# Designs tried in a protein design chat: VHH binders against Probable RNA 3'-terminal phosphate cyclase-like protein. Part 39

Target 1, 375 residues: Probable RNA 3'-terminal phosphate cyclase-like protein, of Arabidopsis thaliana (Mouse-ear cress) (q9c578)
Amino acid sequence: MVMMKKMKGSQSFRQRLLLSTLSSTPISIDEIRADETIPGLRPHEVNLLRLLEIVTDDAVVDINETGTRLKYKPGTIVGGKNLVHSCSLSRSIGYYLEPLLLLGLFGKKPLSIRLKGITNDPRDASVDTFRSTTLNIIKRFGVPAEDLELKIEARGVAPNGGGEVLLTVPNIKTLSAVHWVEEGMVKKIRGTTFSTRVTSDFEHSMRFAARGIFNNLLPDVHIFQDHRAGAQAGKSPGYGISLAAETTTGCFISADTTVSCERPDETGELDVEKKERSPAEDTGVEVASWLLQEIEKGGVVDSTHQGLLFLLCALSEQDVSKVRVGTLSPYAVETLRNIKEFLGVKFAIKPDPLTGTVILKCTGSGLINLSRKLS
Key: E = the ipSAE of ESMFold2; O = the ipSAE of OpenDDE; V2 = 0.75 times the mean of E and O plus 0.25 times the DockQ between their complexes.

## First folded at step 13 (VHH; framework vhh_podentamig1)

Design m59E (from kMDV with A59E; at its last look DockQ between E and O 0.88; V2 from the best seeds 0.74)
Fold by ESMFold2, look of step 13:
Structure m59E (fold): chain B 375 residues (1-375), chain A 118 residues (1-118)
Amino acid sequence: as target 1 above (375 residues)
Amino acid sequence: EVQLVESGGGLVQPGRSLTLSCAASGFTFSSYAYGWYRQAPGKQRELVAAISGGSTIYEDSVKGRFTISRDNAKNSIYLQMNSLRPEDTALYYCARGRKYFVTYMDVWGQGTQVTVSS
């Protein structure tokens, strides 16, 4: 009785569910890893469906026996308080935060949800990056800063996690269109190191190495330590560092990394050989270098936030948004394709050879949170 | 050889205009940030204007009066100085820094003198 959008394969699973839910578009996905030795949906993908059932009402999820076919009829986004979700340990909490941030904006009620799992892992943006950078990007689109918050209650790294965060998202009526083309100049660098079930000396090493790189570039550099002990240290040893650069025009550019000390290699065995210098010192150099590379690419966001930027532009009011980015990431290109498919929004893309950056423009779809009026 | 060469300084009456030029050579021009700095006698060197990527910044006292620009084809940076005041009298330097960073510069020109006096 309802027409379903037909799709194939495992690609873009998170974005397909997000856009299906925001656009009220039922979807049917076939051939999910159908030719692989272990076919079908992965644990973190099923876990995302469970999360959608928590934050929406009347969603219908039908998965066949092998997990190779999903039929999803999105529900009404409700939000609410006192929600708790245990995230799959196959991915970090960051995998779930991106869709939740957007879904929470369009709920009947403000969202307050506790997420348990892995807070820091290199496969997804860390909870520190969400707090330092991602929330600030969202605020540019007219989202009030009050009650848009991420609290880190406990840290957890792979394999066993044990971390916990509290996400609060206000519900809104609409997102504002933006004219955001001025990158500014870097005026300050802020960061956070963390350590769980290892000595805090790892944090000192990472800070020292990163400062050694930044001290030649600007004076305003401050990297905080977040050593966790006891219950707040989670269940596995690890350490990491998250950095954000703030520019004179209010842009935030980020990089982060995490070392999970008990993470096995692809064969399940540990590397017993040590590097010539301390692994923590190498980690500090690595993240600082990645931050500088992201800054050098230009644009108002780093490459990992391009997808979110385009989603926000496409969901905003029916007015023109114009944004500048550096080299488009593969994920960003895929995001543009999914936006057109679900929202009918097309971006005009114009390279700027003077700056080596790219300008993107669209007219937003004009998503309005109509359920807010009924509650 | 990496170098920056300023030109266009001189003696100018108050209220008049002057354009400073900076020619860059020995490196890939588009890969860096550029700034104009000035130092009056007895004063510290201060940033006047900077350009990198699609962005410019200006010191508050020169906003609306000075304009920084660049020409990638000529590997050159310019400072258009309008409505000049005696307080603008200084030695003006062109400088290069890492793209999007303007606090610590790594290459400096020799400077060009601007004197605003009646």
Scores: ipSAE 0.667, ipTM 0.848, lowest interface PAE 1.0, mean pLDDT 90
Fold by OpenDDE, look of step 13:
Structure m59E (fold): chain B 375 residues (1-375), chain A 118 residues (1-118)
Amino acid sequence: as target 1 above (375 residues)
Amino acid sequence: EVQLVESGGGLVQPGRSLTLSCAASGFTFSSYAYGWYRQAPGKQRELVAAISGGSTIYEDSVKGRFTISRDNAKNSIYLQMNSLRPEDTALYYCARGRKYFVTYMDVWGQGTQVTVSS
């Protein structure tokens, strides 16, 4: 009888649920924001639990009246075709995509799921970043590319959303360990601008400004325009840009941003300081500059994807993975802690003073999808 | 003042080796990428080799013969050239670029002449 793991607090809620499910470890979380003005689980957290119920069988979710206590017994990951999930508008679809991608890999059946909600938000990686960068990172671990896809059918920004994406994830037997330490050189930059319920001029401005930053750095820069109208434009006005650099060794470094109307924070307080919407040109410059900063930090992934990289390594076959990253982000550090707690996988960490990067090594947990039905 | 200074060029016979050096000053050496370029008479300047962090790239014609390296302690870049050929004759330039970018360089040395002749 696998003993229930007892935890406290709201920290790393998403990762805890993910790792609980992947390791088939029941968990109890107490004191979830118990001392806050608004105690308990947030709407997006509750919604994530609902998503888990959709993609698994026999999951048990028990939340107390105040939301300050959760008992979660993970079910068996099933996957399935033509699933539909409406995401909370308190977080973007990107919040749900990360755990869903990993869960989908280890399902009994391949996963096909339509997600509805916000596609682009500054708090989470955009659906564009997932498509351009995240999926490519996952492919490095032996996941078939032909069955891994994220289609953007409609755009949606805060506060009302209206976006829609279709995710397809193949179910695999095991992830492959990786030796991924060569960063390479940037060979090309790809990007996508989008706009909803505003003039496409915003996209033009962003594109022009971003391109200006890269003109003296490399010739192979392409930024595509994805203007949406009507039903495909969601329910709120907004625009944004996502960029991804590809290196000669197959690394992807990304940056993205979204400009939309302010939504009430989790506390319901409208941060009334109407931050004057920065000119679209400035947005283009900012994201381009951010991308350059991420590139210069080094590593085979950007800071946003460090946690995912470590999860993939830890979930891989019982072999050694070796990866290079830039300075560890706080999220990455927390991810390492959670990995140790749930999977028993420890990383050796070695800074490289010559490059300012960090080398991490681990032996994968050897997770095997035993429930995979051979189609 | 930001500066790159090349040295080590000269006249050599085919098949011999030569090592070029480039000394950097006036900026944080580890924050940039570096490259060696060459320009033969009547030809365009071309990238020979580049280095950023631990990654290196080479022109196809010099692969296996040339090696680019760096010494952070000395703020220097090197190009070891082995098995030199007459077609390697050119003015060789050291250049600084943005980290992990090697296509466009913002600082150039004065160049050092390499002549390979029997």
Scores: ipSAE 0.731, ipTM 0.887, lowest interface PAE 0.5, mean pLDDT 93
ESMFold2 (binder alone), look of step 13: mean pLDDT 87; pTM 0.885

Design m5Y (from kMDV with K99Y; at its last look DockQ between E and O 0.14; V2 from the best seeds 0.00; counts 0 for: pae E 8.1 > 2, placed apart)
Fold by OpenDDE, look of step 13:
Structure m5Y (fold): chain B 375 residues (1-375), chain A 118 residues (1-118)
Amino acid sequence: as target 1 above (375 residues)
Amino acid sequence: EVQLVESGGGLVQPGRSLTLSCAASGFTFSSYAYGWYRQAPGKQRELVAAISGGSTIYADSVKGRFTISRDNAKNSIYLQMNSLRPEDTALYYCARGRYYFVTYMDVWGQGTQVTVSS
């Protein structure tokens, strides 16, 4: 009888659920924002639980009346075709994509799921970043590229969303351990601008500004335009830009941003400070500069993908993975803690003072998808 | 001592060719990427060409005219410049780095002057 793991607090809620499910470990979480003005689970957290119920069988979710206590018994990951899930608008689709990608890999069946909601938001990695960078990182761990896809059918920004993406994830037997310490050399930059329910001039401005930053740095730069109109433009006006640098060793470093109307925060309070929408040109400069900063930090992934990288390493076959990253982000550190707690996987961490990067080494947990139906 | 030394610059007429050389010393040559940069008077330094392993990139302004190459045995980088134009006049620098960005180059040569004039 696998003992229920008792936890407290709202921290790392998404990862806790993910790791609970992957390790088949029941969990109880108490004191979820119990002392806050608005106690309990947030809409996107509850919605994530619903998503888990869609992709698994026999999951049990028990939430108390106040939302301050959760009992979660994970089900068996099933996957399936033509699934549909409406995401909460309190977080972008990117919030859901990370756990869903990993869960999809270990399902009984391949996963095909349509997600509805916000495609681009500054709080989460955009769907563009997932396409350009996240999926490529996952492929490095032995995941077939032909069956791994994220299609953007409609874009949506805050507050009303209206975006839609189609995710396809193959189910695998095991993830491969990796020796991924060579950063390589940046050989090209690719980007995508988008706009919804605004003039495409915003995209031009962003593109021009971003390109201006790179003109003297790298010759192979291409930024594509994805202007959407009508039903494919969602329900709110907005624009944004995503960039990804590719290196000669197959590393992807990304940065993205989105400009949209303010939505009420998690507390329902309208941050009335109408932050004057920064000019589109400034947005272009900002994201380009951000990308350069991420590149400068070093590592085989950007700071936003460190957690995912560590999860992939920990979930890999019982072999040694070795990876190089930049300065550890707070999220990455928390991820390492959660990995240890749920999987028993410990990372050896060795800073490299010459480069400012960090080498991490672990032995994978050896997770095997035993329920995989041989199609 | 880590060092890059450029050579081969000079005064040439338009349409002529010139080959720049860069000799590296004091480090493992094969472990780095290399680039040629140029700076014209009153202009910012710009990437001309870069090489990492067998992969090369070129500025649009020099594509088809310039060729960057390396010789690991000689610890040297070369820039073959054909069909030179007056606008190619600049101080040319060889640089070592991990990325093709000017800001990411950690070792620079002293530069060699290239002047294209009739």
Scores: ipSAE 0.043, ipTM 0.488, lowest interface PAE 1.9, mean pLDDT 91
Fold by ESMFold2, look of step 13:
Structure m5Y (fold): chain B 375 residues (1-375), chain A 118 residues (1-118)
Amino acid sequence: as target 1 above (375 residues)
Amino acid sequence: EVQLVESGGGLVQPGRSLTLSCAASGFTFSSYAYGWYRQAPGKQRELVAAISGGSTIYADSVKGRFTISRDNAKNSIYLQMNSLRPEDTALYYCARGRYYFVTYMDVWGQGTQVTVSS
């Protein structure tokens, strides 16, 4: 008897597949954009299914002719080495990195996979943010630091990409519960600028503007330039900046942005309203201001990492995790709903009126990697 | 008007204790981080302790002897100074920081003198 969790609509597609796979819960999703001008699954959603077929065994994927219905029976997470996946250019590599980071932890073998596509795009966290911030969040849950790595081999922006990263994820038995409520105080800011198929002067302008804001706040600020030429510069012109603040207790708060001339939206359609490219100086000011806003909100992670934080807590050992965050983002609230639906984990949510932050507690689901092969 | 006013300084014998107070006014007290700094004659101002929300830090030279605290109801910050040493002699300043930054403060008090002698 195969019992399927019935669902509707296009929302949370990435998380539904992730949680379906981690919990071994078959799902049936109907009415995927059924009433929209362009119905059905999008290219990046189909591409995610292809990625799942690469990193798992025996998954069953059944999509109807119009793409408005998906039946997904998750496979066994295997992982492995020498894997390569060409990501759809309708979204960035970052869209795929978040589920891969979690799936790789629970594979039969350690994961080593090369991802090709767009490394930097404002719709998803940049590969720089994954390296500077996301991996450090994961490490707090007991994941060995030595084998968790993201290498940026080439950069690419919309529309044509041409970027490439190598992701390495260790397989583990369990995730550790955390008591993580102490935010600390910001002691340093690190960042990376990039430019593809444009002059490196854009990087200088962004760095100069951002440092102008931060130098009045703290002395330990360093923003690196990541200049790539030839094939490593991808196929489209663009530039961007990724920033991370590190606190005295080891918290990382991030912000990033990317400027490119043209990109498809999630429907595969080009942006009809053609906005003039922002001057690089304005881009530097914008991202620095966003970072300061994220720091001011408090919490042990920035708002864009709240979803990942809650997933890690919910997947952890059957012990209590307690975490502090700032104002819950819409994505974070959606993540809590999906966690409850798939894992049965409910978070106790308690505002802290003294600081304006929110404390969340849960008992982890106790996911254990029974198929783990020692390596 | 934004103000920080220190009090509680004085002359004390080595090994004794002293409590410094800092009264804040003219802004939303709970939205900021606070620090105590000190400056000995001819020296640069140095951080002694800082507090932001539930987080504290201390200079190595005072760790285990000094405790920073805050009282949001009284809009006040305190520095409990135990086991005082002659090297702790300095003008002590209260300061406010906006973004949880440990090294940059945007409002300073006038200072209160602490002298540890004999």
Scores: ipSAE 0.012, ipTM 0.454, lowest interface PAE 8.1, mean pLDDT 88
ESMFold2 (binder alone), look of step 13: mean pLDDT 86; pTM 0.877

Design m8I (from kMDV with V102I; at its last look DockQ between E and O 0.87; V2 from the best seeds 0.74)
Fold by ESMFold2, look of step 13:
Structure m8I (fold): chain B 375 residues (1-375), chain A 118 residues (1-118)
Amino acid sequence: as target 1 above (375 residues)
Amino acid sequence: EVQLVESGGGLVQPGRSLTLSCAASGFTFSSYAYGWYRQAPGKQRELVAAISGGSTIYADSVKGRFTISRDNAKNSIYLQMNSLRPEDTALYYCARGRKYFITYMDVWGQGTQVTVSS
C-alpha cells in the first residue's frame, strides 16, 4: 500500500506542493474544482508542477484527464544553474517565487533560475516586494545575504507579460530559530515605481502623491523610478508602485499595487473598451495609505507575509521561535493548519491585548538538508 | 480637548531616581505612539525615549538608565529615570505621534522641569 496523504479541493495548492516536497510526503488531491463549469487544475497550477519537475529529480506527477485529481510523489530538490522557466500568464512570477524561495534553500546545489512572465500585478506580491521585503524576512533565519538575490531583467504586466527575473537562492543546511517580537519604529520608507509602454509621468504622479502622505510622518523617504522601454518593457502597458517601511529593529513592512492598461481592441475587432485605469495620483495615495494601515496593525511582518513567517519558523531547527504579528489573515490561519498537517508543528497563539498584536511560538521541525553540496 | 500633561519633575541629586508621568486626554490612547523629549538650556529638543505597540526605543545617552512605559487603562505614559546625571537636566516633554512613528509629533505637553544638581 502506497502511503499518500489524501486531501481534497483546490485550496492551498502551492503550500501543499511545497510542504509535500520539503517533507518528502506523497500526496493525492481529489475533487479539484470538480463541480465548477471549468473543472480541474488551472494553467498556473499545472505550470507550478512543471517548475517542480525542473528543480527536483524523480518527481512523479499524475493528473487525470479532467485535471480534477492529482497524485504527486515529490522528488529530490536539486536546484542547479542555468535553469529557465516560462511561467503561466494566469498568475504572476510572484506566485512561483514564494515556493521556490523555500525549495531552493534545501537543494543539493544552489539554485539559479530565470523566470519569464508577469513581474507585477495586484493579485500576487510584485517582484519589487520580493526584493524589498520578502528576501529580508528570509535572511533573518540564517540565510546568507550575498547569495540570495532577485534581479529584474525586464518588466511585464497582464495580460501578455514579457517580464523576466533571475533568482538566486543559496542552499543551506538548516534554518535558525528566531526571537522576533520587537517591531521597532519606522525609520525610513523606500519604494520603486515602474512604467511599461505608458508615459513615465505616471511614475512621477504616483511618487508625488505618496510623498504627500509621508511628508507629514518622517523625513527619510525615497522612491526610485524604473521606467522600462523596448524589450525590457514587456508586451503590455502598465505602471505601479511598491513601498517598504524599514524599522529600527530591521523589520520590513510592504505594500504594492499594479495598474494594467488594456489596448482599445482587446475585447473584439470593432470594440474600443473604455479605459478603466485608475488615475496615477489615486494609485499613489492608495498604496501609501495601505502601507500605513499595515504598519498600524503591528507585528514584525505585514499581513501578506505572515504565512511565509510561519513556514520559516516551522521549518527551522528544533528550538523555539517566538514572533509577533498583527491580526492573523485568513491565509495565515490556513498556513498554520497546513503546517500542522504536514510537519506536525503546533503554534502556541497568545493575543497581546496591551498592543493589539498576537504572539506565536513553536518548536521548529528541524528540517536538515542532508544532500547539501557547497559550490 | 486633546491634551498631554506632564508631571513628576523636580530637583534631584545625582545618582537618584525620578518618575515622570504624562496623562493623555481627548483621543483614543492606544491608537498612537508616544515619546519623551527633552530640551536642555541652549540646546535643541531631542528624543529621550519612545513607545508604540510592543516596542520601545531609547537615546544612546539614556539606555540602561531610563525606562518608558504606558498604562492603557489610565491613558498614561511614564518615564522612569534612574542614575540621574547633571547632563539629564532639561525640560521634559511628552509627545504623541502616529503609531510606530517617532518623528513629526503632532501633540505636545507643556513640559516638566528636571534639575539634577547637588
Scores: ipSAE 0.666, ipTM 0.854, lowest interface PAE 1.0, mean pLDDT 90
Fold by OpenDDE, look of step 13:
Structure m8I (fold): chain B 375 residues (1-375), chain A 118 residues (1-118)
Amino acid sequence: as target 1 above (375 residues)
Amino acid sequence: EVQLVESGGGLVQPGRSLTLSCAASGFTFSSYAYGWYRQAPGKQRELVAAISGGSTIYADSVKGRFTISRDNAKNSIYLQMNSLRPEDTALYYCARGRKYFITYMDVWGQGTQVTVSS
């Protein structure tokens, strides 16, 4: 009888569910925001549980009346074709994509799922970042590129969403360990601007401004425009830009931002401070500058993807992975803790004073997809 | 004042080795990328080698023969040149660039002459 792991608090809720499911470890989480003005699980967290029920068989979710306690027995990851899930509008589709990508890899069947909701939000990695950067990181671990795809069918921003993406994830037997410590040099920058229910002038302004930052640094810069109208433009006005730098060693460093109408805070209090919508030009400059900062931090991934990188390493075959990253983000540190707790995988961490980066080394857990039906 | 100063150039016979040095001053050395360039008479300036962090890149013509390195403690860049050839004759420049970018350099040294002749 696999003993239920007892946990407390709302911290790393998404990762806890993911690791619970991948390790087939039942969990109980108590005191979920019990002392907060609004106690209990948030809408996006409840929605994530629903997503897990869609992609797994025989999952058991038990939430108490106040939402402050969760008992979760993970089911078997099944996957499947033509699945549909409506995401909560409290978080972007990016919130759901990270766990879904990893779960999809270890399903009995390949995963094809349509996700509806917000495609671009400043709180989460955008669908553009997933497509340009996240999927490429995953491919490094031996995942076939042919069957891994994220298609953006409609864009949606806060507060009303209306976006739609189609995710395809192949099911694999095992992830490959990686030796990924060479950062390389930036060889090209790619980007995508989008706009919904506003003029395409915003995109032009962002593009021009961002390009201006890179003109003296790199000649191979291309930023594409993805203006959407009608049904493909969602239900709210907004615009944004996503950038990704590719290095000579196949690393991807990304930055993105979205400008949309303010969501009422989880507390319902409209932070009425009308943050004067920064001019689109400023947005372009800001994101470009952010990208440069991320690049300068070093490592084979940006700060946003450190956690994912560590998860992939930990879930890999029983072999040594070695990776280089910049300064560890708080999220990355928490991820390492969760990995240790659920998978028993420990990372050796060694700072490199010459470069200001950090080398991490681990032996993968050796997770094998035993339920994979040989098509 | 931001400055790069090259040294170590000279006249050498084919097959011999030479080490160029570049001393940096006036800025945070570890925050930048560095490169060695060369310009032969009547030719365009060309990248020889570059270094950013732990990553290096070499021109095909010097690959396996030249090695670029850095010493943060000495704020210096080096170019070890082995198996020198007459075609390596050029004015060699040290340059500073943005970290992980090697296409555009913003600071240049005065250059040091390397002549390979029998």
Scores: ipSAE 0.711, ipTM 0.879, lowest interface PAE 0.5, mean pLDDT 93
ESMFold2 (binder alone), look of step 13: mean pLDDT 87; pTM 0.884

